# Ledger of designs, part 16: VH-VL binders against q8mxu4

Target 1, 107 residues: q8mxu4
Amino acid sequence: MCDRDDCASIASRCTGETIICAFVESITPPKIRDKTGTYELKCPFAEGFTMEIGDLFLFHFVFDGSSEKCTRLTPIPKMLAMVYEKLLKDLRKAKKEGKMIISPTAN
Below, E stands for the ipSAE of ESMFold2; O stands for the ipSAE of OpenDDE; V2 stands for 0.75 times the mean of E and O plus 0.25 times the DockQ between their complexes.

## First folded at step 5 (VH-VL; framework fv_satralizumab)

Design d01 (at its last look DockQ between E and O 0.54; V2 from the best seeds 0.00; counts 0 for: pae E 3.6 > 2)
Fold by ESMFold2, look of step 5:
Structure d01 (fold): chain C 107 residues (1-107), chain A 123 residues (1-123), chain B 107 residues (1-107)
Amino acid sequence: as target 1 above (107 residues)
Amino acid sequence: QVQLQESGPGLVKPSETLSLTCAVSGYSISSGYAWSWVRQPPGEGLEWIGFISYSGSTNYNPSLQGRVTISRDNSKNTLYLQMNSLRAEDTAVYYCARDSGWYDFYSGYFDYWGEGTLVTVSS
Amino acid sequence: DIQMTQSPSSLSASVGDSVTITCQASQDISDYLNWYQQKPGKAPELLIYYASNLETGVPSRFSGSGSGTDFTFTISSLEAEDAATYYCQQYDNLPLTFGQGTKVEIE
């Protein structure tokens, strides 16, 4: 099922699908960062899409036990960054308290 | 590797203005991190002074607002701290640090620190 | 401002002992807590970020846990080089605030 990871927790993920809201910290090597940390992507950024350091995206990942796949990038306007940070903080809290819904709606 | 080095006058008098420099190497100060100043009175704990974001926006500890200006020169990869109206209580080791903050409104953890520079405010 | 209170203020222990330091926040800070080590005459060094994540190159004898208001830092097998002062620091809200420090001495 689709989960909500962050830059800190994704390093330990082995299976499933997840979504991370993070900004582009570096393009070469490809790194993303959120309030929980930095994650170096094992998949390249999509070709034909211009990205800059500081761009905010929802990153959709699929893990099959051996590989990470970046299946979708959804750009987020920077003016909404604070709204997303509040939502992510609330979701992380709900997950730890066992109140997380199993199949959250993506976009 | 990222390295930070503070420098400044070491000894200053009350009511004068402190000016410190932080030279950064191994990382561009405009490349997606923020940069914080932190101070530590001798034998005491740490106090966050403020930061400058990679876009140049600043935030200061409210207890120091009005006396502190943080600035940068991207072409020299250098950060600056200016503190006016110095008092004896401003005696401290001053550090610059790389800050994991990613927008103009928050700061995070400090993964690289300078060695610090002692500033003594003597009467 | 968020107040950070560490306990104990100091401790003395033998090489090989397990050492525990606690940090209490005056309000819920989620997991937005870092731990630093400062050896005499040197700058602080980041050991742990986001409550429980070890910074790169930090020995596995260091660990952190907790969430909300109560956090714990543990050195599982104290070594002589661990004689230092340890600080917690919250980054949930500005201004960033540090605990008062815990001095760890080797007997």
Scores: ipSAE 0.281, ipTM 0.795, lowest interface PAE 3.6, mean pLDDT 85
Fold by OpenDDE, look of step 5:
Structure d01 (fold): chain C 107 residues (1-107), chain A 123 residues (1-123), chain B 107 residues (1-107)
Amino acid sequence: as target 1 above (107 residues)
Amino acid sequence: QVQLQESGPGLVKPSETLSLTCAVSGYSISSGYAWSWVRQPPGEGLEWIGFISYSGSTNYNPSLQGRVTISRDNSKNTLYLQMNSLRAEDTAVYYCARDSGWYDFYSGYFDYWGEGTLVTVSS
Amino acid sequence: DIQMTQSPSSLSASVGDSVTITCQASQDISDYLNWYQQKPGKAPELLIYYASNLETGVPSRFSGSGSGTDFTFTISSLEAEDAATYYCQQYDNLPLTFGQGTKVEIE
């Protein structure tokens, strides 16, 4: 559902944006993974980044009603995974409560 | 594809130490995920023993705390389970499994399992 | 520890029947609940993860639902090969804990 921001929910999203903290599961095909499961991206990973299987990233996705587009990729130290997970959870809550606006990059 | 294969002594005497190995293929144990041990006494349910993360961090079920050590050899892509002071109630099929956990404090679902190895504790 | 209670402990049904198994957690575990199938003499196999996600390769007749403390596992149309013991398992908090299992027999 659209009220979640995780790998398991990506396929069900239609519009808007989300930030997901996830592992790189595979490069070819491009797959990411978090505690909710895996998701195979519709497009390859963004160019300009060096990544390996097992790397942790923040993925910014924009949804246009057909597929996701990764608009931003931010490497995250693995030891901070839980910190960012909690941060994203709080961010999502703030958005729902109208305390945070959508990113300027959102469509 | 990921494959796991447990191996052990089959029979262990009470008070002795159990040593099991789990050979993993198709995925590097240091590249990601976590790796758990789960056991099942004959005719009973499943009990999670503990895990070792891709980084080498370990966490154990408190019910077995103090008796269990999970380790690994990255060069051999092999996991190890050591359990001290065995009792009759430790008789079980022991499984190793790939765990969805992807950081040191996380353990989740098990998507790949070994066939299991029976360990009987008897004098 | 979080206790997982399955119901029923055993059931018998005919091929083609719909079968439902429930799992109740002693506390709120969000959606962090998995379902496994174990056939005699075999290792458990993951069927459902994160409450409702079907594992790759698992037939669509298997499904899971629920959130919080109450979860359900359903086989929409039972097949002979579905004779097995099914387990729920929470991963909201360590230690991981399993339900006691539900043995499904085919009449």
Scores: ipSAE 0.259, ipTM 0.811, lowest interface PAE 2.1, mean pLDDT 89
ESMFold2 (binder alone), look of step 5: mean pLDDT 90; pTM 0.934

Design d02 (at its last look DockQ between E and O 0.41; V2 from the best seeds 0.00; counts 0 for: pae E 6.0 > 2)
Fold by ESMFold2, look of step 5:
Structure d02 (fold): chain C 107 residues (1-107), chain A 119 residues (1-119), chain B 107 residues (1-107)
Amino acid sequence: as target 1 above (107 residues)
Amino acid sequence: QVQLQESGPGLVKPSETLSLTCAVSGYSISSDYYWSWVRQPPGEGLEWIGFIYYSGITNYNPSLQGRVTISRDNSKNTLYLQMNSLRAEDTAVYYCAREYGSGWYFDYWGEGTLVTVSS
Amino acid sequence: DIQMTQSPSSLSASVGDSVTITCQASQDISDYLNWYQQKPGKAPELLIYYASNLETGVPSRFSGSGSGTDFTFTISSLEAEDAATYYCQQYDDLPWTFGQGTKVEIE
């Protein structure tokens, strides 16, 4: 099952798969940033993408103990960043208050 | 490095319109980020006025009751603030500032310019 | 609008003291809170974002904690240069709002 982390929570992850929505803060060294903080990747970005500082992506990570692999990048238009963050905030609030049950997704 | 500098009249009269300019250097205001105005009455706290996004979209503090227009000239890399129907309570130091990320915090500020509204 | 209530309004302390400032939000803002320092005649300067993350170049004597509605800012060993006014600011929802400030004086 694929989890959801942020830059603050991923630092303590050691197993599983997770997705982070974040901006590219630095290419060398590879760093990403969201509203919770900055995370320096322990692996290179997934190959096959041209990216620039300030680009917004969903980053898919796979962890197998003490190592990480960035396996997929999905670009998000920057114009939608504040709207997207508000939508996620509203969904988390609704889930916390018991007003909405988010269905698990197998794929 | 990114630098912001406000300018405009220091003394204005009630009911008139305030016009301020913010010159930006070291970064293009049409490339990214939110570009904001913030004010601070003497001896008081800070109030966010509004922003213009790099795309041209604006948003304003509702407390200012539609008296504010934020605009820009991309060819001059310059932000503008226009405030109508000035009152004595609009006396403040006015700052322009850049908002990092999608509005997470103000990372660069101008030095501020004092505007006094007096009859 | 989210109201930010900051206390105390002022305090006076000696070099080497530990000082604490509190900030309370009128609703749950998660950790979306910043702390700024403003020295007389200058623009505010970011110290802490996301409640507890120190901005680059900020001395480690500054710290922040809290979540939800109650937040704390601490200077662990006050220095003469820390004489300033400190503001909390929420970035959970527009309009962005600030606390009224806490003036820290050195005696």
Scores: ipSAE 0.061, ipTM 0.738, lowest interface PAE 6.0, mean pLDDT 85
Fold by OpenDDE, look of step 5:
Structure d02 (fold): chain C 107 residues (1-107), chain A 119 residues (1-119), chain B 107 residues (1-107)
Amino acid sequence: as target 1 above (107 residues)
Amino acid sequence: QVQLQESGPGLVKPSETLSLTCAVSGYSISSDYYWSWVRQPPGEGLEWIGFIYYSGITNYNPSLQGRVTISRDNSKNTLYLQMNSLRAEDTAVYYCAREYGSGWYFDYWGEGTLVTVSS
Amino acid sequence: DIQMTQSPSSLSASVGDSVTITCQASQDISDYLNWYQQKPGKAPELLIYYASNLETGVPSRFSGSGSGTDFTFTISSLEAEDAATYYCQQYDDLPWTFGQGTKVEIE
């Protein structure tokens, strides 16, 4: 299991949850991409969203064994990308410091 | 392939304003990424100046005390750096670079342009 | 601002030697650290991102490790072409800051 939250490391996770900031690489099949690489989701994108290739999202994943669940999909306005990146970093720090409560599955 | 090329006056007098350009090719500056300026005084380390996001949002190093403006011309795919009230300590090689916003990596750099501040 | 302190400021080693450079942050920056190589008269080039990820095209003799405040950059077997100045850079918080650099010379 890796402490990082990115496309390259997500496949190595077996338990817990993570939030990844990534672009939509493809819709069918569902793939996301960040600087570290591309990851094909094991489940389709959440329903109720209109997304295009190149859109930026926060992906909340919950892991149970080798399976993943995308429990939350948050579209990020690209003009606010820096703000969300900072929030994500703060979230990671809080989690490492034990200050973050595990979020339940929510869509 | 992404390429960046800086250009500037080479020599600027104290108290004057520096104007640099960065011509970008191989990628549209209006499509994605943070486009940054970084400088390096001769024989010294690197200092981040600031960036302009592809959306037009800017952020500057507070150490520059509001002397800096980063702008762009999407039609020319060109970045600009303006620095006011130049001092001798502003003598440096100035780089423009592409910065990936999800990891804040500087993955592409220009060759840099030397700016000497001298009377 | 977050201060980055590299050690040593300079070193000299022979081809084939293992070289280690350290970078210390003034505060916990998680793994938000990059390493760059800069040869004389050239722009810096990204070698390592997220503390330990090797950039595409970078030889495997380069590696990075660490998290929190202490980081290490290693060249497992030095080559003549590795003569350069190496910099660490944090991106935990704005403004981005670099270490003062480590000059590696080949004997």
Scores: ipSAE 0.018, ipTM 0.717, lowest interface PAE 5.9, mean pLDDT 88
ESMFold2 (binder alone), look of step 5: mean pLDDT 94; pTM 0.946

## First folded at step 7 (VH-VL; framework fv_satralizumab)

Design f01 (at its last look DockQ between E and O 0.52; V2 from the best seeds 0.00; counts 0 for: pae E 3.6 > 2)
Fold by ESMFold2, look of step 7:
Structure f01 (fold): chain C 107 residues (1-107), chain A 123 residues (1-123), chain B 107 residues (1-107)
Amino acid sequence: as target 1 above (107 residues)
Amino acid sequence: QVQLQESGPGLVKPSETLSLTCAVSGYSISSGYAWSWVRQPPGEGLEWIGFIYHSGSTNYNPSLQGRVTISRDNSKNTLYLQMNSLRAEDTAVYYCARDEGWYDFYSGYFDYWGEGTLVTVSS
Amino acid sequence: DIQMTQSPSSLSASVGDSVTITCQASQDISDYLNWYQQKPGKAPELLIYYASNLETGVPSRFSGSGSGTDFTFTISSLEAEDAATYYCQQYDNLPLTFGQGTKVEIE
């Protein structure tokens, strides 16, 4: 039910839920970045979080057609960014080769 | 607008130590990105020297690591390059540049460059 | 180290021609490939990042494609100001490495 994207792939997303692991690049305008590029949010960051430029989060998005919502931010240790990046690289490679990667189920 | 400006000696002798300065304006070097040195021998291609990340962590090209130190002064928003034991093959234009890297494992592309400064190593 | 092999080393073409430059990586670098333009006496300028994304302000006649080990840079309709040397650069892993450059001359 919950997909995984990066800053490059989310630009094409129209529906569903997804997660991006990214750094806060700017608050005004709200931008996030990862190794694939930068993405300007079309929604404000979720209320209730103190964030600074350079903070690393898992960003949870819900897309209702062309509408974007940033519903949750989960702070993560910066050392885990490369683990997430490797998982996304493997997923992208499998999709390009016509393979499917079985994702861990969320609880 | 982010601007970078290199400065240093134009002519140095073999075995001496090169000291270059890069003044940065328009962004605080401790607030984000990676701040880097890249060189280009005359008529040749580009070689990455190393980064200092906004966090203060450094990473160097292994072929140069024993001779190179990259440092900074956050209060002056200034980067420094020190390269010891200079040889004729170190003759190059030296650039400082901003990279979208935010940690020593997230290196990327160089979006802002200084104008470069030519360093000639000759007796 | 990841070696980047760029071809051709130079080319000459007329205004309005389509120009292509190739870049081959010694190992799979996914899409972590940039293209730079360097005019004589100037610093390099970023044109394309993440294989195919145009940097802000870059004319649409420039494009990039490819993934893995083989990448292509294209100028769809050459203009006089495009006379320059073009470099590819990988950022999949350190040390960052550049191709040897392709010099593009008009006529």
Scores: ipSAE 0.312, ipTM 0.790, lowest interface PAE 3.6, mean pLDDT 85
Fold by OpenDDE, look of step 7:
Structure f01 (fold): chain C 107 residues (1-107), chain A 123 residues (1-123), chain B 107 residues (1-107)
Amino acid sequence: as target 1 above (107 residues)
Amino acid sequence: QVQLQESGPGLVKPSETLSLTCAVSGYSISSGYAWSWVRQPPGEGLEWIGFIYHSGSTNYNPSLQGRVTISRDNSKNTLYLQMNSLRAEDTAVYYCARDEGWYDFYSGYFDYWGEGTLVTVSS
Amino acid sequence: DIQMTQSPSSLSASVGDSVTITCQASQDISDYLNWYQQKPGKAPELLIYYASNLETGVPSRFSGSGSGTDFTFTISSLEAEDAATYYCQQYDNLPLTFGQGTKVEIE
């Protein structure tokens, strides 16, 4: 499992699951961005899902060792971007220190 | 390719107001990124002054809060720095730089810099 | 404010030597650290972003590592053109802050 949860870490093809808070940089091709960089998603955004460039989302990713699968998108108010950045930083620290509780298996 | 070029008076008297300009080419300052001012006293380190996002939102270093105003003219693709009540300690090379911050909620690294302009505060 | 402390303040080394500079943050800044090179009379130039990512066009002899509070910058084989002052810079929180710099001289 990867101890990072940002756009720059996706490309490392970790195993397990992670949540990434990122902005939509582009719809076609699908790209997301945070303060660590940009990542182009392997699949397009779901049809019927309304989003605009600059929207903020939580992306739930599952990694199988070869590619990522986005299983959930949660819209976040933009004003909370820094809040979630801090939360994810704390989460990353907790994981590194082995202070995380057992999480459900990724589906 | 992105280019930045600072310009200023060179010499400013104490208590007067500094006005600098930064001409940007190769990218529209209203299209993306944040645009920062950074200064460096002679022989010393770097101090971040503040930036203006492509949206127009600004952030300033609290150490300079109340004395600094960063603005822009999109039609001229030009950034501006105004600093009031100058003192000898404000003597420095002033740089403008492009900041990786694409949105109003974070800042990052400076990938493009101007050549800098020396400002000397002296009577 | 987040304080960035570099070590050493200055060093002298020969061409071909390996040079290491450290940067310590006053608090956990995750990997949100950049390294710049500044030559006399010139503006700083970005070398490394996000602790370990080489900027485009930067020679592979430059590298960065670390996370949390302790970071290292390394020149694996020093070249004459590497004579400069190097700065670390955090972007975990505002205000953005720099280290005091490390002057690298070539013997």
Scores: ipSAE 0.262, ipTM 0.824, lowest interface PAE 2.6, mean pLDDT 90
ESMFold2 (binder alone), look of step 7: mean pLDDT 91; pTM 0.938

Design f02 (at its last look DockQ between E and O 0.35; V2 from the best seeds 0.00; counts 0 for: pae E 5.7 > 2)
Fold by OpenDDE, look of step 7:
Structure f02 (fold): chain C 107 residues (1-107), chain A 123 residues (1-123), chain B 107 residues (1-107)
Amino acid sequence: as target 1 above (107 residues)
Amino acid sequence: QVQLQESGPGLVKPSETLSLTCAVSGGSISSDYAWSWVRQPPGEGLEWIGFIYHSGSTNYNPSLQGRVTISRDNSKNTLYLQMNSLRAEDTAVYYCARDSGWYDFYSGYFDYWGEGTLVTVSS
Amino acid sequence: DIQMTQSPSSLSASVGDSVTITCQASQDISDYLNWYQQKPGKAPELLIYYASNLETGVPSRFSGSGSGTDFTFTISSLEAEDAATYYCQQYDNLPLTFGQGTKVEIE
């Protein structure tokens, strides 16, 4: 797996899964944003759920080496943005150090 | 291309209030950016003062909290910095800069800077 | 606050030399680090953002690397016009903080 837990790195082509915590910058076209910048999603947001610009979500992405697929959106209270940034930082560190448990759903 | 130009009184007495303006051209202050003030005492490093987002949300350096107000006038495309109770150590070149920040607590890098304006605090 | 410590505080080198400046953060800031160049009597100019990304128009002789707590800024072949003070700046957490600067003089 490669490190793809932010908007700047999500465009890298590698396999695996990751979680990105980001704000909704735009709905049409679908764009998310974090400290590293903006990423335009390849597909529009799923139908059926409501979101507004500025909403915070955890985005679960699966990568097949050619494209990303958002498999799950989890709304997060905006006040927890920094908390999740820290969590992702710790996760990144753990991955780098090889201390992560392999997800049973990992590709 | 975005251009910023600071202006101020140059000299301010201790305990008085500093008022600076930053005229922005080539871009709108109501755009999807934050706008920061940064200062630099003579011969010293840089200190971030705070920013204002296009929404009007502000964030200030805690070191200056309570003394600083950053505001804007969209109709004039101008940023403002107000700092109360000036001290000698507030002597610095004051810069306004465009901040890559987004949303009310994101701040990043400064890609456009004004030329700066020197503010000397002296009796 | 996150403290940024640059090394060295100053250096002197000749045209054509390779120059390296380091910046150390008091805590893990991921890659949320920028580098600025400030020439005498001028405002700082952004050279590198996100630790390693060159700002538009910046010569390729400038580069940045690092993540976590240790970062490096390099001028591969120094030019006379590179005489300036260079600053690192973190944006991992507010307040934004700068290193104390490294003055680069040309012999």
Scores: ipSAE 0.465, ipTM 0.872, lowest interface PAE 1.6, mean pLDDT 91
Fold by ESMFold2, look of step 7:
Parts: structure tokens; sequence; C-alpha cells
Structure f02 (fold): chain C 107 residues (1-107), chain A 123 residues (1-123), chain B 107 residues (1-107)
């Protein structure tokens, strides 16, 4: 099951896979930000990226009940931030209303 | 700690132009946040005036009928507000504030505020 | 413009009381609702963002709830220092708009 979150909702997540679109707010400590707030990562950023404050990514997270892992980062043009935020907001609302569920087995 | 300090004339006549300055310290106005102006008539509620983004792009409250210009000088870490054609109803405490907006697409909440400066419009 | 209507416009309560303020939006604003405290002669101070998230350093006796159009702000166990005017503010759409305020006084 791959859900959709924002900086506010991911703070309470303990299981599953999710995607969040956010800007890099800080490198040390690693923090990300969107319209809903700031989230401090519990794991380091994925290796192989040169990251700067203000960069926009899709962050793919996996939670195994207590551990957080950021398994993928997809660079996103900053112009698309509003599009992704709106999409993720709408998908989360649809899930709350029972209209849509993203299965982990579907990835 | 980010600190904001407004300054300006205090007393202005109707039809004249208001010019306010907001000095920012403990942080950079060229950061990824946006910066906002908000006003409060004495004894009344709050009204958002507008903001300026990292890019220099601006958005204004349409209730101000195009009378407002927000600008900045990054080298001085300073924000500016100009308001033309002043009216008695523009009498208010004027605040600058850090807006949660980012990269021209986000606006949200005001986490740091200046002390405010009272502007009185009277003849 | 999205109108924000607060209730009540004022109230008086004793130290230790629970205080509740409501805020109603003229249209669905999701969770994009903030609460501010303003003491006389001072600038507003952010207490709560995104409907229910406490800003850093804000005491846990302050809380917010709600989504859509109806929001509630609560002070559990009122303290003397909580005498102030409280404002809700939506940030779903521009222009940003505030409620008219609720003045809380200590009896």
Amino acid sequence: as target 1 above (107 residues)
Amino acid sequence: QVQLQESGPGLVKPSETLSLTCAVSGGSISSDYAWSWVRQPPGEGLEWIGFIYHSGSTNYNPSLQGRVTISRDNSKNTLYLQMNSLRAEDTAVYYCARDSGWYDFYSGYFDYWGEGTLVTVSS
Amino acid sequence: DIQMTQSPSSLSASVGDSVTITCQASQDISDYLNWYQQKPGKAPELLIYYASNLETGVPSRFSGSGSGTDFTFTISSLEAEDAATYYCQQYDNLPLTFGQGTKVEIE
C-alpha cells in the first residue's frame, strides 16, 4: 500500500509506504517543508543526490512499524509544486472518504 | 531569531502616499519564504495587504484596489510598502510578517511578526 | 473572498476553566486554518497552524480541531496570561482572511 501524505500527516505515520512532495528546508538537520508544515527526517537523505535548500522532490518513504526510510527522491521542477500539492491533497481527501486506496503490492 | 521592525511617518494626509520600511534581522529576506504586510485598524481585526515572494513576485489583496506596491532591497535586508491615495479608513497599525509562502506557489501562516507601526490618516 | 466568522465575539472565564472558540468558513478550506493570539498593544502570535498543529513553544493547553468549514479552538485550564484576543485565519485561497476576533477576559 502506497499512500499520499504531506509534511503534517507523515509525522504520525508508523507503517506503510507513502509519497510526499516537499522542498528541502534544511540539510543539517534534514528538514522538508510544504504548505502544511515542516517535517524533520528521521533518516538521512538518499545517497547520490547533491541537495540544496529550496530543492523540490517527491520523497518516497517506507515505514516498518518504527523505522523511517526515505527510499527514493525524484527531482521536480519548482513550477509544479502547486500541481503536486493539489493532487496529493485531493488523493488524501478521497482516501479519507473511502474513494481510493493505493495498495503496497501495486507500488 | 528572525526579527522584523517597521518604520514610517506615523501621520499622513488623505490622498498622499504612505511609505513604510520593514527591517529584517536574524534571517535573510532572500530566503525561500515570502514576506507579508498586514494591517489592523485601531480596535478592529486584521486585514492581509499582500506579500512578496523569493522571486520578487507579488500578490495583493484586491480590496486595496491596486493602490499598493510591495518591494524589497535584498542587499539591505529590507521590505517596503507603498500605498497611494490614502483615505481615513487606511488608519491602522501596519505589520510586516514572514509568510509561509514558497516559490510563488505557497502562502500560509505568519510565524514572525514585527512590532507594528501606527499610521494615522487625517487632514 | 472566504469569510471567516468567529463565535463568540467576547467571553469571560475564570482561571482553570475550559474555553472554546469556534470559527466557520464560508466555503470548504480543508485544514488550511490558523489561530493567533494577540495581547493588547502587541503583534499577533501564531499558536496553531493547519487546524491542529501547535507552533513551537506553544503550551499544550492550546488545541485546535476541525476541517472543511467548522473549526474549534480550545484553551484547557485557562491561565491569567491567556487574556487576549484570538483570531482564526484561512490560507486555502487568496486573499488571506481573518475572523473578526474573540476577546477572552479573566474574571
Scores: ipSAE 0.104, ipTM 0.718, lowest interface PAE 5.7, mean pLDDT 83
ESMFold2 (binder alone), look of step 7: mean pLDDT 89; pTM 0.931

